# VHH binders against Low-salt glycan biosynthesis nucleotidyltransferase Agl11 (agl11), part 7

Target 1, 357 residues: Low-salt glycan biosynthesis nucleotidyltransferase Agl11 (agl11), of Haloferax volcanii (d4gu70)
Amino acid sequence: MKGVLLSGGTGSRLRPITHTGPKQLVPVANKPVLEYAVEDLKEAGITEIGVILGHKGREEIQNLLGDGSDYGVEITYIVQGNPLGLAHAAGCAKDFVGDDDFVMYLGDNILKEGVVDLVESFESGDFGAGIALQEVENPQQFGIADVDDQGNVTQLIEKPDEPPTNLALIGMYVFSPAVFDAIEQLEPSWRGELEITDAIQSLLEDGYAIDSHVVEGWWKDTGKPEDILEANQLVLEDKSLKKRGTVSDDATVDGRIELAESATIEDGAVVRGPVSIADGAVIKSGTYVGPYTSVGPNSTLEGVHIENSVVIGESSINTSGRIVDSLLGKGANIGSADDFLPEGRRLVVGENSQLKL

## First folded at step 18 (VHH)

Design cc5 (from k5 with R98L)
Fold by OpenDDE, fold request of step 22:
Structure cc5 (fold): chain B 357 residues (1-357), chain A 117 residues (1-117)
Amino acid sequence: as target 1 above (357 residues)
Amino acid sequence: QGQLVESGGGLVQPGGSLRLSCADAGFTFSDYAMSWYRQAPGKERELVARITSGGRTKYADFVKGRFTISRDNAKSTLYLQMNSLKPEDTAMYYCVALYIGTWTDYWGQGTRVTVSA
């Protein structure tokens, strides 16, 4: 079995963060989202991975993953021309996949339980495809699976106006090579995209059985800032956190903390976990780092009260203010306006920034 | 570079039949999804029929069982058997090959079908 990792898309909903990099490289708990996918595939015994690249962030993704050796896998890069949908992207992998079954993993998704169960379930029978399902509150926004009383998939519909169920397809699939034949006959949806849901429906119509797996753990599509924060919270809650860095004697550290080797917590700082602090990060005196905060590499925090936030990296935060529920882009510089006249906030805000003051 | 050459078009009376052929050159025929498109004067190009590399077929609604798309991989040839032809079927018919691995398509030059009394 092979892996097909999709790493395309514009990441428009994550702007301005994605102006300078692909959404798949945004960190959750100080790990790029894309790495979770690679690890999941490897865990499932999949070591040959095709990475589908979009127009944005090709070099960055290639720099991160390399040839896969650092991850114990073999990576082949495939360039998708136009982002014409998930089925289109899957089609690009036809030559790579050959006659093998394959897992298609959306690179902006994180799944707590990984894909081992999905793969094993698929292999336990004779299926054209395997899908992972999760109940959602807004099924109209997803590919939806209708199932019978026994749990067999009877229909798949992309973003139905009247959803038969609330079971949404999540971003992990198992396919037989038959999916390529299905893709060949697809027509663009109203959105102008070739929908993977339609491909699977085509398989079903052609007589293939579809294996369905209901996800027991959490799943996140990291398409918007809130999703990143939620994913960060969920991962930090479940992750084994290790302290390797330096904590001063006059610092207060409570709860679970991941502290990288070159990270430091200085005197007078308070850190309450779960928290992840990356290499080169410095937590200075007077700083409070609260639960579900990730502090990215080479960031310096001084005097700030921060919680439930992601500091991506290379940032300087020196303020007596409180920061909550925030995603801070790389190289952010936050200071205090207390010494400036007239009184007032001074902002240099990039394109598509969102501020709640 | 792939090349497609259509043949079999011509003038036929209403209710008549034609068999279109499309021969490929320059690519592995069996790996391609094949389609017939048509374009009538003053109208937009429309899909007539498609056959996947695996042999699955799909037809436009206007076909209504009158046309049959088939392929012979050994001969690298696509066919469209057209029966019960109507004046409305008058168009230039194009053969199209699609390879999804690269999403590359090739178009023939077309063969003209005229249905007239």
Scores: ipSAE 0.843, ipTM 0.935, lowest interface PAE 0.5, mean pLDDT 94
Fold by ESMFold2, look of step 21:
Structure cc5 (fold): chain B 357 residues (1-357), chain A 117 residues (1-117)
Amino acid sequence: as target 1 above (357 residues)
Amino acid sequence: QGQLVESGGGLVQPGGSLRLSCADAGFTFSDYAMSWYRQAPGKERELVARITSGGRTKYADFVKGRFTISRDNAKSTLYLQMNSLKPEDTAMYYCVALYIGTWTDYWGQGTRVTVSA
């Protein structure tokens, strides 16, 4: 079985964060979202992975993942070119997958369960496709599965105005090569894209059995800043966190923390887990780092109180202010204006920024 | 690179029949989705019929059961059997091969079909 990992898209809803890089590399608990997908595929026994590259961030993605050897996998990169939908992206993988079955994993998705059970269920029978499902609050925004009393898939509808169920296809699929024939027949949807839901529906109409698996535990489609913050909370709550770095004798650490080897918590700092602090980060005197905060690489925090926030990295925060529920992009520089006239905030704010002051 | 060469067009009376052929030389025909498109004078190109690499067929609504698409992989040839022809079917007919692995399409030069009394 092979893996096909999608890493395309503009990430427009994560701007301004994505002005400097692709959305799949935004970290959750100090690990790029895309790495969780690679790990999930590896856990399912999938070691040959095709990564579909879009228009943006190709070099960054390739620099992160390399040939896959650091993750115990083998990675082949495949350029999609035109962003014509998920079925288009899947089609681009045809030469890579050959006659093998494959998992298609949307690289901006993250979930607790992984894909092991989905793969095992698919392999237990003779299916054209396997579909991961979860109940959602707003089914009009998703591909939706209709199932019978026994849980058999009877219908799939992309973003219906009148959803028959609230069972959404989440970004994990298993396919036989038969899906490529279905993709060959697709027409663009009302959105102008080739929809993977329509390809699966075509398989169903052709008489293929379609496996389904309702996942347990949390799942996030990390499309917006709020989603990143929530994914950060969920991962920090569930993950085994390891303290490898330096905690000074007069620092206070309470609860679970992940502290990278070269990270430092200095005298007079307070950290209350669950928290992740990456390599090169320094938590200096007067700083409080509260639960569900991730402090990215090479960041220095002094005097600030911060909680439920993500500092992506290479940032300098030196102020007595309070920062909560925030996503701070790479290279943020937040200082004090206390000694300046006129009194007030000094801001350099870029396009698509969202602030609540 | 393969090339697609259409043949079988011509003049026909309303209600008549034609069989279009499209021969492929130089690539693996069986790996491609094959289609017939048409373009009438002053109109946009439109899909007439498609047959997938796996043999599934699709027809435009205007076909109404009058046309049959088929392929002979051994001869690397695509066919369109056109029955009950109407004046509205007058167009240049194009053979198109699509490989979804690269989303690369190849178009023939076309063959003209004219339906008139």
Scores: ipSAE 0.557, ipTM 0.835, lowest interface PAE 1.8, mean pLDDT 89
Fold by ESMFold2, fold request of step 22:
Structure cc5 (fold): chain B 357 residues (1-357), chain A 117 residues (1-117)
Amino acid sequence: as target 1 above (357 residues)
Amino acid sequence: QGQLVESGGGLVQPGGSLRLSCADAGFTFSDYAMSWYRQAPGKERELVARITSGGRTKYADFVKGRFTISRDNAKSTLYLQMNSLKPEDTAMYYCVALYIGTWTDYWGQGTRVTVSA
């Protein structure tokens, strides 16, 4: 079985964060989203992974993942180029996949369960495809699967007015090579893309059984800043957190923290977990780091109160203000205006920034 | 590697039949979706029929059961059997091979079909 990991897309809903890199490299609990996908594939026993590169961020993704050896896998890079849909991306993997079954994993997705059970369910029968599903509260907003008593998909319905189930498709699939013949038959949708749901429907019409697997636990599609913050919260709540770095005698630490080996919490700092503090980060006097905050590598915080926020990395924050529910890009420099006249805020703010001051 | 070459076109009376062929020396069809497209004077190119690498077929609505697409992968040859021809079928007919692994299509030069009394 091989893995096909999609890393395309513009990431426009995560701007300005994605002006400097692809959305799949935005960290959650100090780990790039894309790495969670690689680890999930590895845990399912998949060691040959084709990474589909889109229009943007190719070099950054390749620099992160390399040849895959750091993850115990072997990575082949495949260029899709322009984003012409998920079925188009899957087709690009045809030569890589050969005659093997494969997991198709959308690289901006994070889920608690991983894909082991999805793969095992697919392998338990003779299926053309398997789809991952999750129960949702508002099924009218999603692609919905209708399934029989044995868990076989009987139909796929896009945003139905009267949904037969609350089982929504999420970004994980398993395919046999039969999907490539189905992709060959596709016509572009109304938005000009080749839709993977149309390929699966074609398999159904050709008489293939389609497996379903209802994923347990949380799932996030990390498309917007709010999604990153929620994913950060969920991962920090679930993961074992390791305190390896230095906590000064007069610092206060309460709750679970991830403290990287070279990270430091200095005298007069207060940290209340769950929190992740990455290598080279320094939490200085007067700083409060509250729950669900991730402080990225080589970041220095002094005097600031911060909670439920992600500092991506290489940032300097030295102010007595309070930062909450925030996503701060790499290399952010937030200082105090206290020593300057006229009094007031000094802002250098880029396109697509969202501020509430 | 090769060039797709269509043949079998010509002048035919209404109600008649033609068999178009498409071949290429050294080209291997087995991994390709194969299609016939046509272009009538003053009109856009349009799909006539497609046959997938797995042998599944699709026809444009205007075909209405009159044409049959088939392939012989051992000979790397694509066919279009055209029956009950009508004057509106007059067009240049093109053989097209699509490989989804690279999303690359290859077009032949075309063969002209003229249906007139």
Scores: ipSAE 0.559, ipTM 0.835, lowest interface PAE 1.7, mean pLDDT 89
Fold by OpenDDE, fold request of step 22:
Structure cc5 (fold): chain B 357 residues (1-357), chain A 117 residues (1-117)
Amino acid sequence: as target 1 above (357 residues)
Amino acid sequence: QGQLVESGGGLVQPGGSLRLSCADAGFTFSDYAMSWYRQAPGKERELVARITSGGRTKYADFVKGRFTISRDNAKSTLYLQMNSLKPEDTAMYYCVALYIGTWTDYWGQGTRVTVSA
């Protein structure tokens, strides 16, 4: 079995963060989202991975993943010419996949349980495809599966106006090579895209069995800032956190904390987990780092009260203020306005920034 | 690069039949989805029928069971059996090959079908 990892898209919903990099490289608990996918595939015994690249962030993704050797896998890069949908992207992998079954993994998704069960279940039978489902509040935004009383998939509909169920397809699929035949006959949806949901529906119509599972663990699509924060919270909650860095004697550390080797918590700092602090990060005196905060590499925090936030990296935060529910881009510089007259906030805000002051 | 050559077009009376052929050269025919398109004078090009590499078929609504698309992989040939032809079927018919691995398509030069009393 092979892996097909999709790493395309513009990441428009994550702007301004994605102005300078692809959304798949945004960190959750100080790990790029894309790495979770690679690890999941590897865990499932998949070591040959095709990475579908879009127009944005090719070099960055290639720099991160390389040839896959650092991850114990073999990576082949495939360029998708136009972002014409998930089924289009899957089609691009036809030559790479050959006659093998494959897992298609959306690179901006994170799944708590990984894909081992999905793969094993698929391999235990004769299926055209394996899908994972989760109940969602807004089914109109997803591919939806209708199921019978026995849990068998009877229909798949992409973003229905009137969804028959609230069971949404999540971003992990197992496919037989038969999916390519289905893709060949697809027409663009009303959105102008070739929908993977339609491909699976086509398989169903052709008499293939669809292996479906309702996912019990959490799943996140990290397409929005809020999703990143939520994912960060969920991962930190479940992750084993190790302290490798330096904690000063007069620092207060409570709860579970991941502290990288070159990270430092200085005297007078207070850290309450779960928290992840990356290499080169310095938590200075007077700083409070609260639960579900990730501090990216080479970041310096001084005097700030920060909770439930993601500091991506290379940032300086020196203020007596409070920061909550925030996603801070790489190289952010936050200071105090206390010494400036007239009294007021001084802001340099990039395009598409979102601020609640 | 693959070449597609259509044949079988001509003049036929309403209610008549034609069999179009499309011969492939230069690529692995069996790996391609094949389609027939048509373009009538002054009208937009439209899909008539498609057959996947696996042999699944799809037809435009206007076909209504009158046409049958088929393929012979051994001969690298695509067919369109057209029965019960109507004047509105008058068009240039094109054979198209699509390979989704690269999303590359090839077009034939077309064969003209004229249905007239």
Scores: ipSAE 0.846, ipTM 0.937, lowest interface PAE 0.5, mean pLDDT 94

Design cc5 (from k5 with R98L)
Fold by OpenDDE, last read:
Structure cc5 (fold): chain B 357 residues (1-357), chain A 117 residues (1-117)
Amino acid sequence: as target 1 above (357 residues)
Amino acid sequence: QGQLVESGGGLVQPGGSLRLSCADAGFTFSDYAMSWYRQAPGKERELVARITSGGRTKYADFVKGRFTISRDNAKSTLYLQMNSLKPEDTAMYYCVALYIGTWTDYWGQGTRVTVSA
């Protein structure tokens, strides 16, 4: 079995962060989202991975993943020209996949349980495809599966106006090579995209069995800033956290804390977990780092009260202010205006920034 | 570079039949999804029928069982059997080959079908 990792898209909903990099590289608990996918595939015994690249962030993704050796996998890069939908992207992988079954993993998704169970279930039977489902509050925004009383898939509909169920397809699929035949006959949806949901529906119509599972653990699509924060919370809650860095004697550390080897918590700092602090990060005196905060590499925090936030990295935060529910882009510089006259906030804000002051 | 050559078009009376053929050269025919498109004067191009590399067929709504798309991989030839032809079927008919691995398509030059009393 092979892996197909989709790493395309504009990431428009994550602007301004995605102005300078792809959404798949945004860190959750100080790990790029894309790495979770690679690890999940590897865990399932999948070591041959095709990475579908879009127009944005090709070099950055290639720099991160390389040839896959750092991850114990073999990576092949495939360039998707136009983002014409998930089925289009899947089609691009036809030559890579060949006659093998494959897992298609959306690179901006994180799944707590990984894909081992999905793969094993698929392999235990004769299926055209395997899908994972989760109940959602807004089924109109997803591919939806209708199931019978026994849990068998009877219909798949992409973003239905009138959803038959609230069971949404999540961003992990198992496919037989038959999916390529289905893709060949697809027409663009009303959105102008070739929909993977339609491909699976086509398989169903052709008599293939669809293996479906409702996921027991959490799943997250990291398409919006809020989604990143939620994912960060979920991962930090479940992750085994290790302290390797330096904690000063007069620092207060409570709860579960991941502290990288070159990270430092100085005297007078207070850290309450779950928290992740990456390499080169310095938590200085007077700083409070509260639960569900990730501090990215080479960041310096001084005097700030911060919680439920993601500091991506290379940032300097020196203020007596309070920061909550925030996603801070790489290289952010936050200071205090207390010593400046006249009194007032001084802002240099990038395009598409969202501020609640 | 692949080339598609259509044949079989012509003048036919309403209710008549035609069989279109499309022969390929320069690509692996069996790996391609094949389609027939048509374009009537003053109208947009529209899909008539498609057959996948695996042999699955799909037809436009206006076909209504009148046309049959088929392929012979050994001969690298695509066919469109058209029965019960109507004046509204008058158009230039194009053969199209699509390879999804690279999303490369090839178009023929077309064959003209005229249905007139």
Scores: ipSAE 0.845, ipTM 0.937, lowest interface PAE 0.5, mean pLDDT 94
Fold by OpenDDE, look of step 21:
Structure cc5 (fold): chain B 357 residues (1-357), chain A 117 residues (1-117)
Amino acid sequence: as target 1 above (357 residues)
Amino acid sequence: QGQLVESGGGLVQPGGSLRLSCADAGFTFSDYAMSWYRQAPGKERELVARITSGGRTKYADFVKGRFTISRDNAKSTLYLQMNSLKPEDTAMYYCVALYIGTWTDYWGQGTRVTVSA
């Protein structure tokens, strides 16, 4: 069993954050989203991983993952040319996969339960593919599976106008090499992409059994800022949090706190978990860090009230204001305008920024 | 670099038949998905039929059972048997080889099919 990790896409829905890096490197609970995928694959016993690279963030992804040795895996990089869809990306892995079965993992997805059960279930039978399903509120936005009363997949449809069910394919698949033959016959969908859903449908039509599982745990596609925040909440809720850093005697710390070794909570600061504070981060006096906040590496917070937010890193926040439900890009600098006349907000705002003042 | 050479085109009356052939040179034929495309004057190029490396076939809607795509891997040759030809089938027909591992495709120079009374 090999792993194929997709790390492409423009990340347009996460702009302006993705102007400077790929979406797969955005941190959730102070870990890049892509690392969760690697860990999940390794947990399932998959140590040979092909990483499909798009045009965006190739160097950054390669810098993060290297040859895989830091993660206990072996990584091979495969460059996808034009982004012609998920099936196209899968096809690029044909030579890497060879005659092996493989897990395809979308690098911007996070799954609570990992992929062990999916892999084991697939290996227990004779399947052309294994898919993971979850009920969604907006099935028109997903690949949808229709299943019979016995749980057998009867049809797969990509983004149907009239979905037969609300069971959406999530971003983890198990494939036999037969999927490549299915991919060879695909035509672009109405969206102009080669759809992985169509490939699986093709396998089904050819008589292959499809192993399907409804995922009970949480799953997130981290394509939007709100998805990152929700993922951050979910991970922080479930994660074992350890305090290793320095907490001053006059600081107040309540709840579960992850505090990196070189992180500091100074006198007069209040931290209420669950919270993750990364290396080099400093929580100064007068600061409140509330639940479901992640503070990225080498960030300094002073005087601010912040909760349910992700500070990616290298940021300076020195204000008496309140920050909630926010995703702050790397190197953000937030100050106070209290001493300036005339009164008002002073903003340097990049392209595709969204502000609620 | 792979090279594809089409043959078998020509003038035929409506209701007639033609058999197109495509011979490859310079690549491993069995590893490629093979297709026939056609382009009529003033129209866009369109897929006629495809056969995968595993032998699965797909046809355009307009074929309606009239055409059969097949391959002989031993001879590195692709075929298109065209029956019940119609004037609207008049086009340049191209053989295409696709390797999805690199998503590299090769095109022939084409063979002209003219269906006219």
Scores: ipSAE 0.835, ipTM 0.935, lowest interface PAE 0.5, mean pLDDT 94
Fold by OpenDDE, fold request of step 22:
Structure cc5 (fold): chain B 357 residues (1-357), chain A 117 residues (1-117)
Amino acid sequence: as target 1 above (357 residues)
Amino acid sequence: QGQLVESGGGLVQPGGSLRLSCADAGFTFSDYAMSWYRQAPGKERELVARITSGGRTKYADFVKGRFTISRDNAKSTLYLQMNSLKPEDTAMYYCVALYIGTWTDYWGQGTRVTVSA
């Protein structure tokens, strides 16, 4: 079995963060989202991975993943031209996949339990495809599966106006090579895209069985800033956190903390977990780092009260203010205006920035 | 590079039949999804029928069982059997090959079908 990792898309909903990098490299608990996918595939015994690249962040993704050797896998890069949908992207992998079954993994998705069970279930039978389902509050925004009383898939519909169920297809699929034949038949949807949901529906219509599972653990699509924060919370809650860095004697540390080897918590700092602090990060005196905060590499925090936030990295935060529910882009510089006249906030904000002051 | 050559078009009376052929040269025919498109004068191009590399077929609604798309991989040839032809079927008919691995398509030059009393 092979892996096909999709790493396309513009990441428009994550702007301004994605103006300078692809959404798949945004960190959750100080790990790029894309790495979770690679690790999940490897865990499932999949070591041959095709990475489908879009227009955004090709070099950055290739720099991160390389040839896959750092991850114990073999990576082949495939360039998708125009972003004409998930089925289009899948089609691009036809030559890479050949006659093998494959897992298609959307690179901006995170799944708690990985894909081992999904793969094993698929292999236990004769299926055209395997899908994972999650109940969602807004089914009209997803591919939806209708199932019978026994749980068999009877229909798949992409973004229905009147969804038959609340069971949405999440971003992990298992396919037989038959899916390529289905893709050949596809027409663009009303959105102008070749929909993977339609491909699976085509398989069903052709008489293939679809293996379906309702996911028990949490799943996140990291398309929005709030999704990143929620994912960060969920991962920090479940992750094994190791303390390797330096904690000063007069620092207060409570709860679970991941502290990288070159990270430091100085005297007078207070850290309450779960928290992740990356290499080169410095938590200085007078700083409070509260639960579900990730501090990215080479960041310096001084005097700030910060909770439930993601500091991506390379940032300097020196203020007596409070920061909550925030996603801070790489290289952010936050200071205090206390010493400046006239009194007032001084802001340099990028395109599509969102501030609640 | 791939080349598609259509044949079999011509003048036929309403209710008549034609068999279009499309011969392939220069690419692996069996790996391609094949389609027939048509374009009538002053109208937009429209899909008539498609056959996948695996042999699955799809037809436009206006076909209504009158046309049959088929392929012979050994001969690298696509066919469209057209029965019960109507004046509204008058168009230039194009053969199209699509390879999804690279999303590369090839178009023939077309063969003209005229249905007239």
Scores: ipSAE 0.846, ipTM 0.937, lowest interface PAE 0.5, mean pLDDT 94
Fold by ESMFold2, fold request of step 22:
Structure cc5 (fold): chain B 357 residues (1-357), chain A 117 residues (1-117)
Amino acid sequence: as target 1 above (357 residues)
Amino acid sequence: QGQLVESGGGLVQPGGSLRLSCADAGFTFSDYAMSWYRQAPGKERELVARITSGGRTKYADFVKGRFTISRDNAKSTLYLQMNSLKPEDTAMYYCVALYIGTWTDYWGQGTRVTVSA
């Protein structure tokens, strides 16, 4: 079985964060989202992975993943010329996949379960495709699968007014090579894209059985800043956190923390887990780092109270204020204006920024 | 562009039949989705029929059961059997090969079909 990992898309909903890089490299618990997908594929026994590159961010993705050897896999990079939809992206992998079944994994998705059970379910029968599903509270907002009592998909319905189930399609699929024949017949949708759900529907119409697997645990598609924050919370809750760095004698550390080897918590700092603090980060006097905070590499925090937030990296935060529920981009500089006149906030704010002051 | 050669076009009376063929030169024919497109004077090219590498067929609405697309992978040849021809079918007919691995299409030079008395 092979893996096809999609890393395209503009990431416009994550702007301004994605102005400097692809959305799949935004970190969750100090690990780029794309790495979780590679690890999930490896855990399912998939060691040959084709990574579909969009037009932007190719060098950064390739620098991160390399040839895959750091992850125990072999990576082939596949360029998608224009972003013409998920079925188009899957088609680009035809030569890589050959005659093998494959997992298609949307690289901006992250989930607790991984894909082991999805793959095992698909392999338990003779299926043209298998789809990952999750129960949702608002099924009218999603593509919905109707299934029989054996778990075979009987219908796929986009945003139904009267949903037959609450089982929403999520960003993981398993395909036999038969999907390529289905893709060959597709016409662009109303939005001008070749839709993977249309390819699956075509398989169903051709008489293929379509498997379903309801995933257990949480899932996020990390499309907006709020999704990144929520994914960070969920991953920190589950993660085995190791304290390897330096904690000063007069620092207070409570709960589970991930402290990278070169990270430092100095005198007078307070850290309450679950927290992740990456290499080169320094938590200085007067700082409180509360639960569900990730402090990215080479960042320095002094005097600030911060909680449920992501500092992507290389940032300097030196202020007595409180920061909560925040996503701070690489190289952020947040300082104090206490000694400046006239009194007031001083901001340099980029395009697409969202602030509540 | 690829090396596709169409044949079988010509002048035919309304109600008549023609069989178009398209021979592959230089492709691994069985790996391609194959299509017939047509272009009438003053109109844009339009899909007539498609047959996938796996043999599944699809037809434009205006075909209405009159045409049959088929392929012979052993002979690397695509066919279009055209029955019950109408004057509105008058067009240049093109053989098109699509490889979805690169999303590259290749077009033949076309063969002329004229339906008139």
Scores: ipSAE 0.564, ipTM 0.839, lowest interface PAE 1.8, mean pLDDT 89

